VH-VL binders against q8eqq3. Designs and how they scored, part 15

Target 1, 246 residues: q8eqq3
Amino acid sequence: MKIHIMIAEDERLAREELMYLLQQENDIILCPSAENGDQLLNLYQEYNPNVIFLDIHMPGINGIEVAKKIRNEFEDKDIIIIFTTAYESYGVQAFEIQATDYLLKPFSEERFKIAMNRIRKTLSTKKVRKPKVDKLVVNLDEKMMVIDPNQIGFAAREGRTVKIHFISNEVIETKMNLKELEEKLSGFPFYRPHRSYLVNMDCIKEITPWFNGAYNLVIKDLAESTIPVSRTAAKGLFDALQGVHH
Short names: E, the ipSAE of ESMFold2; O, the ipSAE of OpenDDE; V2, 0.75 times the mean of E and O plus 0.25 times the DockQ between their complexes.

## First folded at step 15 (VH-VL; framework fv_lerdelimumab)

Design U4 (at its last look DockQ between E and O 0.56; V2 from the best seeds 0.00; counts 0 for: pae E 3.4 > 2)
Fold by OpenDDE, look of step 15:
Structure U4 (fold): chain C 246 residues (1-246), chain A 121 residues (1-121), chain B 109 residues (1-109)
Amino acid sequence: as target 1 above (246 residues)
Amino acid sequence: EVQLVESGGGVVQPGRSLRLSCAASGFTFSSYGMHWVRQAPGKGLEWVAVISYDGSDKYYADSVKGRFTISRDNSKNTLYLQMDSLRAEDTAVYYCAKDRYKSSWYGMDVWGQGTLVTVSS
Amino acid sequence: SSELTQDPAVSVALGQTVRITCQGDSLRNYYASWYQQKPGQAPVLVIYGENKRPSGIPDRFSGSSSGNTASLTITGAQAEDEADYYCNSRDNSGYHLWVFGGGTKLTVL
């Protein structure tokens, strides 16, 4: 089945470059292109693409705003949005609207291919039954606890021990360090946003800017816990959230 | 009702020039790209040229490139095709056609009845 | 320039189903449009955007695509469907260029 792709781009050269790259792919079909947000909305309704390559900087309504409108209007549709931009600073905004990826202009062929692979992966995973979740076994004093990793919101180092925080706000204490815990959770989407924290990426609700290039994470737990993201960990976090593996 | 009416066809000698017109009505002419398509007697359709809604972009088939010029006057709701250095192979019925969109051309949804151009010695 | 190929002629019995196929490299990445032309008349758009019908076109007309091919299907052919059918798409060799297939003459028996 072909992937139906729509381009929203006001710059002709950028649009043509993207078209050229897409034409090299065998499993895609190109919808009519839009040159502004209003055109995109109209064409989207008519063609219902699987993927939109969306320029953030278009005349009139910007790409972020258009994306929000699309998400709100078509909440039940799993549309894939790839932002295109000349600026690196839109990572947080892309995350907020659940964008799959963003591409910097001028387009890198390598980055484009990565984005395409991410698109394909996203489309295929919707069809694949979630594998049986492996359980995490944690030693707690004289007993062993069997934990579903998906129920973990985050882990935090407190003194000489690590506390595991569940989305239910339950907390358990373990003698394992964060590194050991991370290794045991290698098959799950966990990230180290800070030296003292391990976060389940699936439980991230929001990312908010903080001082000096740092960020805060808001977790989808009952307490809406806040976790710091160091400046050094920020870039890697965005890449990880977008499925970019280095 | 959307309507396109071609005019300007006739018999001309090789090397001569001819200008075709297409009068548009029933839609906002300035909001759509326009095409010229021709059909030689007893032959298939051949795409000739396209022009964007505002006339800023023009593209041609290789067979007419350098000889034909597509243009439009949005104030008059009229599409033009200037044909220079005409050849016998240019003999055809010429159709004007409306595109579905402004500058992303993905279909010709309305056609005129065509005008016959005959290039003969 | 890209090329689209069609069978020059096909036939279908009244009330039966017929498929007209168009093949070309452009069809790998672009939708086909289909035009119906009767003798002495201008072409009429019958299918665009793979399987979209303009207003006034009967629902017996449908479009599909696979690989580097596009197809027009008439389910329950009527006598009035006898005509030439042309496929059309954007030319993959250049931006904003178009190409037509050679046309298929459909005879309704």
Scores: ipSAE 0.846, ipTM 0.912, lowest interface PAE 0.4, mean pLDDT 90
Fold by ESMFold2, look of step 15:
Structure U4 (fold): chain C 246 residues (1-246), chain A 121 residues (1-121), chain B 109 residues (1-109)
Amino acid sequence: as target 1 above (246 residues)
Amino acid sequence: EVQLVESGGGVVQPGRSLRLSCAASGFTFSSYGMHWVRQAPGKGLEWVAVISYDGSDKYYADSVKGRFTISRDNSKNTLYLQMDSLRAEDTAVYYCAKDRYKSSWYGMDVWGQGTLVTVSS
Amino acid sequence: SSELTQDPAVSVALGQTVRITCQGDSLRNYYASWYQQKPGQAPVLVIYGENKRPSGIPDRFSGSSSGNTASLTITGAQAEDEADYYCNSRDNSGYHLWVFGGGTKLTVL
């Protein structure tokens, strides 16, 4: 995987020094550079970089204000912003709250390598593979059904077959086992609370304690559904709900 | 319509000089970098030179450095290539090309039709 | 020597998919651009920024890169795609230097 990096820096020598450092890295590719804030916003929208090295003191709009526009107006919470500055004094605390790192000019090779390591670590924790297709296709012998995963409340193994229960109360039977179904629903908030169940975490209405560290789930709009959460699955369920629901 | 038209090509003896012009229309000329690219008959493309939007930065291929000078007149929407000390290997069709961006880092999105320069006795 | 290497010729059957490759150390860190040139005509930009297609270029043209290799892919090749194709990128030996590959003649059979 290549990390797409954009430099926003108006001073030619500083820009060239940073490009030189970056081209020594084997896992990055350089986007076109910006020399002012307006150019940066245009190039950012066209190239969608993973990382911006952003000079605070570019001509025109302040680099901090550019970062705020990217975060708030374009709602890009995942882009990594590394501020570059000749000055330590402009509120390191404020920058650290809104930026991944900072890099003082003139650039040292040692500090640059530290920043690159932080970038790589951050990208490793943010990488989430999402399906290109927002629909589930389920094979039922003679036909394929196109299903909106958000309409699924849960799936249950009942004997040899798996039944998919929709929040509409409709039920279909599939030849897929729960493991295959879970894999097909990768990228959607489904969880295995029990070896015989697969639940849509966005559809959980209530979680009630059960003895010995177990729980029961109630699914939205399925008035009589009660789905067991095994003792061993409870920790993972609450961890997943924290990541899925906020 | 964005358009670039080269002129000034011709037959010239080795060691002589020639000046090429490129007239630009249909875009804000002073907002973009400009390139010269040449192609010897039957051969591939060879990048020659680039100039920044305001003329402050100029860069040349090693094969022409010290002999060719790129320049621009933004008031006339015209790009120039002054070619001195011409050699037989400079024989080519010369294209002017508009950089896609203000910077000279990326592709050339509009090209002229080219003008032929032949260096022979 | 050139930093960007292309095979001099490639053939494709009408309607089939073809990939034209470009190799060079600078492609590790810099995007490639691709130009189509038909006889007697100026080059036309068909791919920039690795995989971006200018307006007016058919969607059968796409670009990709991996390691030090850039690729131009034409899906469902048409007779009018027969042309010379050049890759272009920065030269690692100096900032602001450009280099073209040697070109690939695409023949549509």
Scores: ipSAE 0.384, ipTM 0.730, lowest interface PAE 3.4, mean pLDDT 83
ESMFold2 (binder alone), look of step 15: mean pLDDT 90; pTM 0.932

Design U6 (at its last look DockQ between E and O 0.60; V2 from the best seeds 0.00; counts 0 for: pae E 3.4 > 2)
Fold by ESMFold2, look of step 15:
Structure U6 (fold): chain C 246 residues (1-246), chain A 121 residues (1-121), chain B 109 residues (1-109)
Amino acid sequence: as target 1 above (246 residues)
Amino acid sequence: EVQLVESGGGVVQPGRSLRLSCAASGFTFSSYGMHWVRQAPGKGLEWVAVISYDGSDKYYADSVKGRFTISRDNSKNTLYLQMDSLRAEDTAVYYCAKDRYKSSWYGMDVWGQGTLVTVSS
Amino acid sequence: SSELTQDPAVSVALGQTVRITCQGDSLRNYYASWYQQKPGQAPVLVIYGENKRPSGIPDRFSGSSSGNTASLTITGAQAEDEADYYCNSRDSSGYELWVFGGGTKLTVL
């Protein structure tokens, strides 16, 4: 009946914020917390938690490496791992990965409740995880970032760099060019309407005619951004939006 | 052999100060959190304070907050409790205890034999 | 809500099983630890993390929890188990704080 939860977080205030949120729940019990990856692996083996809230960026072995150890070396396929991450002052980022869920710092009560409901549903049903490839890894100057492609509204080229615009209004800058980004997103509904743009077709709100057989796109929740569709790209865009083709 | 030895207990008047020491041996002192726990005569255990392995985090029971200060000197393997503004209800045997963990404390696995503090007029 | 409540005394016949309980709101979300204290001695940790035994603690000691109650069970009680037993956990009024139960005196008949 009780969900045994462990926190791995090196920042005291973030750890205390999580503990505060968790202790509001009536069906959880808190294991001792870890402040680094090695400590987490020791406590994990000692306490056998149902759920780990795992900071991606911890001193020493990072959270991704720890998750790999748990899955591969300890062969624990059933433990629920919730990655936690922070925004930065430049190009704030959001992360989601297929194997687990995530929680953005500073922790909102709304997003935390969503994560807890997902945890409860997973534990109640004991669902077999269905593998799929639905995450994008982008190399930035100071870090690598795990992105949910569904959260990208569009990407735009500015000189030698590309800005990725999330539907949350967050923007990050990457050294990756649009061709590379398009290739990495080839399994997702992205389209190149213009040499300088790459758009998420699931996020298109409206399409407005423009001169000479061109169009403009408006992206959901990014209404101040309009994206050109070149004359040569227009037919392909409409074909892709209208349904099944090869 | 893992050992904790308290010292500095004695008789003191209300309103005065006293400093307790706890000498640690037989383990890596700087790797563990440390506690003070007290026991009034004929009474149960009362948690007093805890300090993280590096001294960066300190927490106190409400009954002593603002009057007691926990500290440690990792170069001397020694834990301290500075007790100011002593009251009659502070009369107790004071134990130091080693936690199993550095900073997330759920297992006082080694205890000293205690030192008696008596606060009386 | 900031206290842990234990019965002040329990008895067990030699070789029988006894259960010592600890109740408190903090036990809803936090593990209990259990300490044995014999007359004239310092406490000894017998159970931590709800149900884990430190090295050297006999298998007859076990721990469990349900709701806001933690339990220490001694199966096949022996004369040397006669002692005071304390539970310990986080204080529900401030998560950085700790609290002991009032203690239970175990008498082995």
Scores: ipSAE 0.393, ipTM 0.747, lowest interface PAE 3.4, mean pLDDT 82
Fold by OpenDDE, look of step 15:
Structure U6 (fold): chain C 246 residues (1-246), chain A 121 residues (1-121), chain B 109 residues (1-109)
Amino acid sequence: as target 1 above (246 residues)
Amino acid sequence: EVQLVESGGGVVQPGRSLRLSCAASGFTFSSYGMHWVRQAPGKGLEWVAVISYDGSDKYYADSVKGRFTISRDNSKNTLYLQMDSLRAEDTAVYYCAKDRYKSSWYGMDVWGQGTLVTVSS
Amino acid sequence: SSELTQDPAVSVALGQTVRITCQGDSLRNYYASWYQQKPGQAPVLVIYGENKRPSGIPDRFSGSSSGNTASLTITGAQAEDEADYYCNSRDSSGYELWVFGGGTKLTVL
């Protein structure tokens, strides 16, 4: 099946460049293009594309706002959004609306190819039956606890012990260190945003900027816990969230 | 009712000029791209030119590029085709057609009945 | 300019199904539009956006695509469906250009 792609771009040259790049791909078909947010909304309803390449800076309503509207109106549709922008500072905003990727203008062919691969990967994973969830066995004193890794929000090192925090706000203490725990969770989407934390990426609600290039994560647990992201871990986190494996 | 009516066709000698008009009614003319399409006698359809809703963008088939000029007057709801340096091979019925969209051309949903242009010595 | 190719003629028995196919490089990345033309009449849009029907077009008309091809299918052909059918798409050799196929004459038997 072909991937139906729509472009929203007010600049003709940028639109043509993107069209040129997309024409090199054999598994895509181009929907009519929009030149502003209102046109995009109308065309989206008519053609129902799988992917939108969306310029952030369009006349009238900006691309971020349009994306939010689309997400709100079509909650049941797993549309892939790729932002296009001349500015590097929109990474956090892209995450907030669950964008798959962003492309800087002028478009790099290599970067475009990476984005296409992410699109294809995202579409393929939706078709794959979730494997049977493996359970995590944790030693607690004289007993063993069987844990569903998907129920873990994050783990934190506190002194000489590690506390595992569940999305239900339940907390258990283990003698395992974070590295050992990370290894046992290798088949699950966990990331080390800080030397003292291990976070379930599926439980990240928001990413907020902090001082000196650092960030804070807000977790989808009942407490809406905040976890620090170090400057060194920030880039890797964004890549991991976007499905980029190094 | 949405309607397009072509006019200006006739018999002309090679090298001469002719201007076609297309009068639009029943829709917001200024909101849509417009096309010219021609059909030689007993032949298939050939796309000739397109103009955006505001006239800012114009594109032509290679066969007419440099000789034909597409234009529009939105205040008059009229599309034009200026044909210069006419050739025998330009003999055809010329249709004006409404695009479905403003600047993204993905189908011609309304056609006129056409006007015949004959280029002959 | 890119080229779209069609069979010059096809036939179908009344009430049967027929498929008219268009082939060209443009169809790899762009939708086809289909036009019906009866003798002495202007063309009529019957399919656009792969499988979208304008208002007034019967549901027996449908569109599909595969690879570098697009197809118009008439399920349950009627006598009034006898006509020339043209495919149309964007020209892949340029931007904002269009190209028509050579047309297919459909005879209803």
Scores: ipSAE 0.837, ipTM 0.905, lowest interface PAE 0.4, mean pLDDT 90
ESMFold2 (binder alone), look of step 15: mean pLDDT 91; pTM 0.939

## First folded at step 16 (VH-VL; framework fv_lerdelimumab)

Design V3 (at its last look DockQ between E and O 0.01; V2 from the best seeds 0.00; counts 0 for: pae E 11.0 > 2, placed apart)
Fold by ESMFold2, look of step 16:
Structure V3 (fold): chain C 246 residues (1-246), chain A 121 residues (1-121), chain B 109 residues (1-109)
Amino acid sequence: as target 1 above (246 residues)
Amino acid sequence: EVQLVESGGGVVQPGRSLRLSCAASGFTFSSYGMHWVRQAPGKGLEWVAVISYDGSDKYYADSVKGRFTISRDNSKNTLYLQMDSLRAEDTAVYYCAKDRYKSSWYGMDVWGQGTLVTVSS
Amino acid sequence: SSELTQDPAVSVALGQTVRITCQGDSLRNYYASWYQQKPGQAPVLVIYGENKRPSGIPDRFSGSSSGNTASLTITGAQAEDEADYYCNSRDSSGYHPWVFGGGTKLTVL
């Protein structure tokens, strides 16, 4: 659901302008930015972004050569590269390195929106890469736990507490409410099918009908647990599972 | 319609100070980076300094670093160059120029006609 | 090196093609802008980016770059093209974002 984006730009104002535009989008997570090609290659390997906005003209190794290294030496054909440049060149569209788009500086909002739509279209046909920094840390009275969100099946409000149910059948309690937990998990495919539940959509095994247009969910390896889907949440759930975005 | 007009040039003795002004009109001054460029008599162009659109970034040529200060007042659409500890080699026509970008990226698309500074005994 | 080097003078016959070159290490990473200056006048931007012409600049002016060299090409040179030409680019040292070449005087014969 969330797109991990890295920026490589040596000039502070251009970098900040692009960050401002990206912050207006609700479906992105910004990785640390690079100010030169060598730094970009190091950060790229560490953070494994989905998308790089890559300035052609940086000190040291330039953006064209960086893109070639990523495609040929690292053999990453899936990463989306958007070139940025102050200089219009008719050769940009003919890049052998399979750039998805390019943006002229100063960045226009309308051209930026077009580029973002192309990014989203491209990613809709691919599996989203997992970022290397993908852990949730929760306080559990006696300890702090480092949690892989992909191991969470669902969370439920049960009485006065929220319980996180792992696909391993382990359960932990947290003092966070479901809204706070949902916010901390915003980079992961969680959905609110009911006011008392938060579900990992990647872990849904079965959907069974219930009365009056409601449904029940079964989570992988948690077959004894049924999670309700309210009438008002059902369409959004089915749209998300069938690849229709809203 | 886009216009830059320098002022404040003149004859001054070595070691003294001078402040140049550049009045801008016909464009949104606060959207663009601004430069000072000088040209000594019979010589080529020498870049002097640049300031970003909001004044937060400033860069200087080594020849003037520590002696010259670039600044801008966006409320008055005016660019300044404070020149301290003037030397004979600072004698030049001083141009202000508008960058095509918010800082210094796309070249200087509008230039003033320049103001002459003569540093002589 | 942050220096941009230009030949001090070149000549072209009326109607012929001329290239003015600019060399420097920073040009491996940054394009040059080109300025025309006629006697007694302020400089005028003729090429920015790789090959962009501002409004009012004739299409006989073009730019290119390869390696550490940027070139300004004038095809079908006219008498009014006689001027000094300066390249300008980023300073690769990181302390001077701009540097001018020494200039090239173009004489149209």
Scores: ipSAE 0.006, ipTM 0.471, lowest interface PAE 11.0, mean pLDDT 82
Fold by OpenDDE, look of step 16:
Structure V3 (fold): chain C 246 residues (1-246), chain A 121 residues (1-121), chain B 109 residues (1-109)
Amino acid sequence: as target 1 above (246 residues)
Amino acid sequence: EVQLVESGGGVVQPGRSLRLSCAASGFTFSSYGMHWVRQAPGKGLEWVAVISYDGSDKYYADSVKGRFTISRDNSKNTLYLQMDSLRAEDTAVYYCAKDRYKSSWYGMDVWGQGTLVTVSS
Amino acid sequence: SSELTQDPAVSVALGQTVRITCQGDSLRNYYASWYQQKPGQAPVLVIYGENKRPSGIPDRFSGSSSGNTASLTITGAQAEDEADYYCNSRDSSGYHPWVFGGGTKLTVL
């Protein structure tokens, strides 16, 4: 799997140097580069890179501020940030925003390699640490239920509660929200096709087109339940079903 | 509506010069890199040149380097290609194309309909 | 200059899936863009950023990459998909920043 890297650098020579270094790596793919913080934010939303090499000193919003915005707006994303700067004094600030590394300009090839190793290590650790939850423990009103995730067809937000729908058409109510449930099911093939739904991809029987680029999922449960897929979620769903990982 | 319209094509003799223009409308022209791409009759697409959003960076294909000059006038929303020392192999439909980004990265999302340049004796 | 190579021609039956592949060193580190060109028309961007579709492009078009290759996949080919398809990427050779593949003629049977 390739590491998607985005560069934010206002100095052309520095940007090109970094691009040159990155091009030497076989597991790297380069996203379009940003020349300022606003461009970075826009490109970040579009490409969702794994790593950002971020210059602290850019016109307008500085790199630290941009990093904070990214962290705050995208808390659910484990974005790796490598700060680049001509000044050593920003080390403390980099630490405060949990930057993975700090590179001084002009770039040392050795330091760059160290940074790349840290990036790879971080990415590998995150993959390993996804605890394969074998069983899902759900708190019900008076008891805890141990659930096999493979028996879940889908979960849905219904009113103020989340209901878990099993393939058997059994339904249980949980106090967990869909996000929490998704996190606990991270080791299983679940996808958010809609803001109000979490679906087990292995339980998808059929995908039917709907209006305006949306789709409906038919689930392999006894009721052949229909789950909506939003237009924005459709592409991701297809990618996930085809084993395409971004 | 985003639109690019090329002009300036025609028949010229080898060694002569020709200047192409591309009129842009429907988008902020000064915010995007612009490209020239050509296509010889019955052949594939060939990248010719690119210019950054502010005109500070220009790059050319080896086949046209030293002979062609890309430029832009952001106040007029116009892209130009000055073609000097034209050769028979320069015969092609010339397209102007808008880059998706300022720095000319990853995709030409708008194309003109092209203008034909024929170099023949 | 970096070179991108494509098969000159491929065929697909109506409603079937076809994959057009582009190969080149630059694709190791850069996304491919894909363009559709019908006879007598200007090229149209159909895929960029590996698997991003511009507005108006049908969802049957998708992109992928592996190693030094990029692929355009049409799932459920339609008659109107018959066209020439060109891959494009940044040139990493340093002589010029962009390069096109030779193009693939897709015939829908």
Scores: ipSAE 0.834, ipTM 0.908, lowest interface PAE 0.4, mean pLDDT 90
ESMFold2 (binder alone), look of step 16: mean pLDDT 90; pTM 0.928

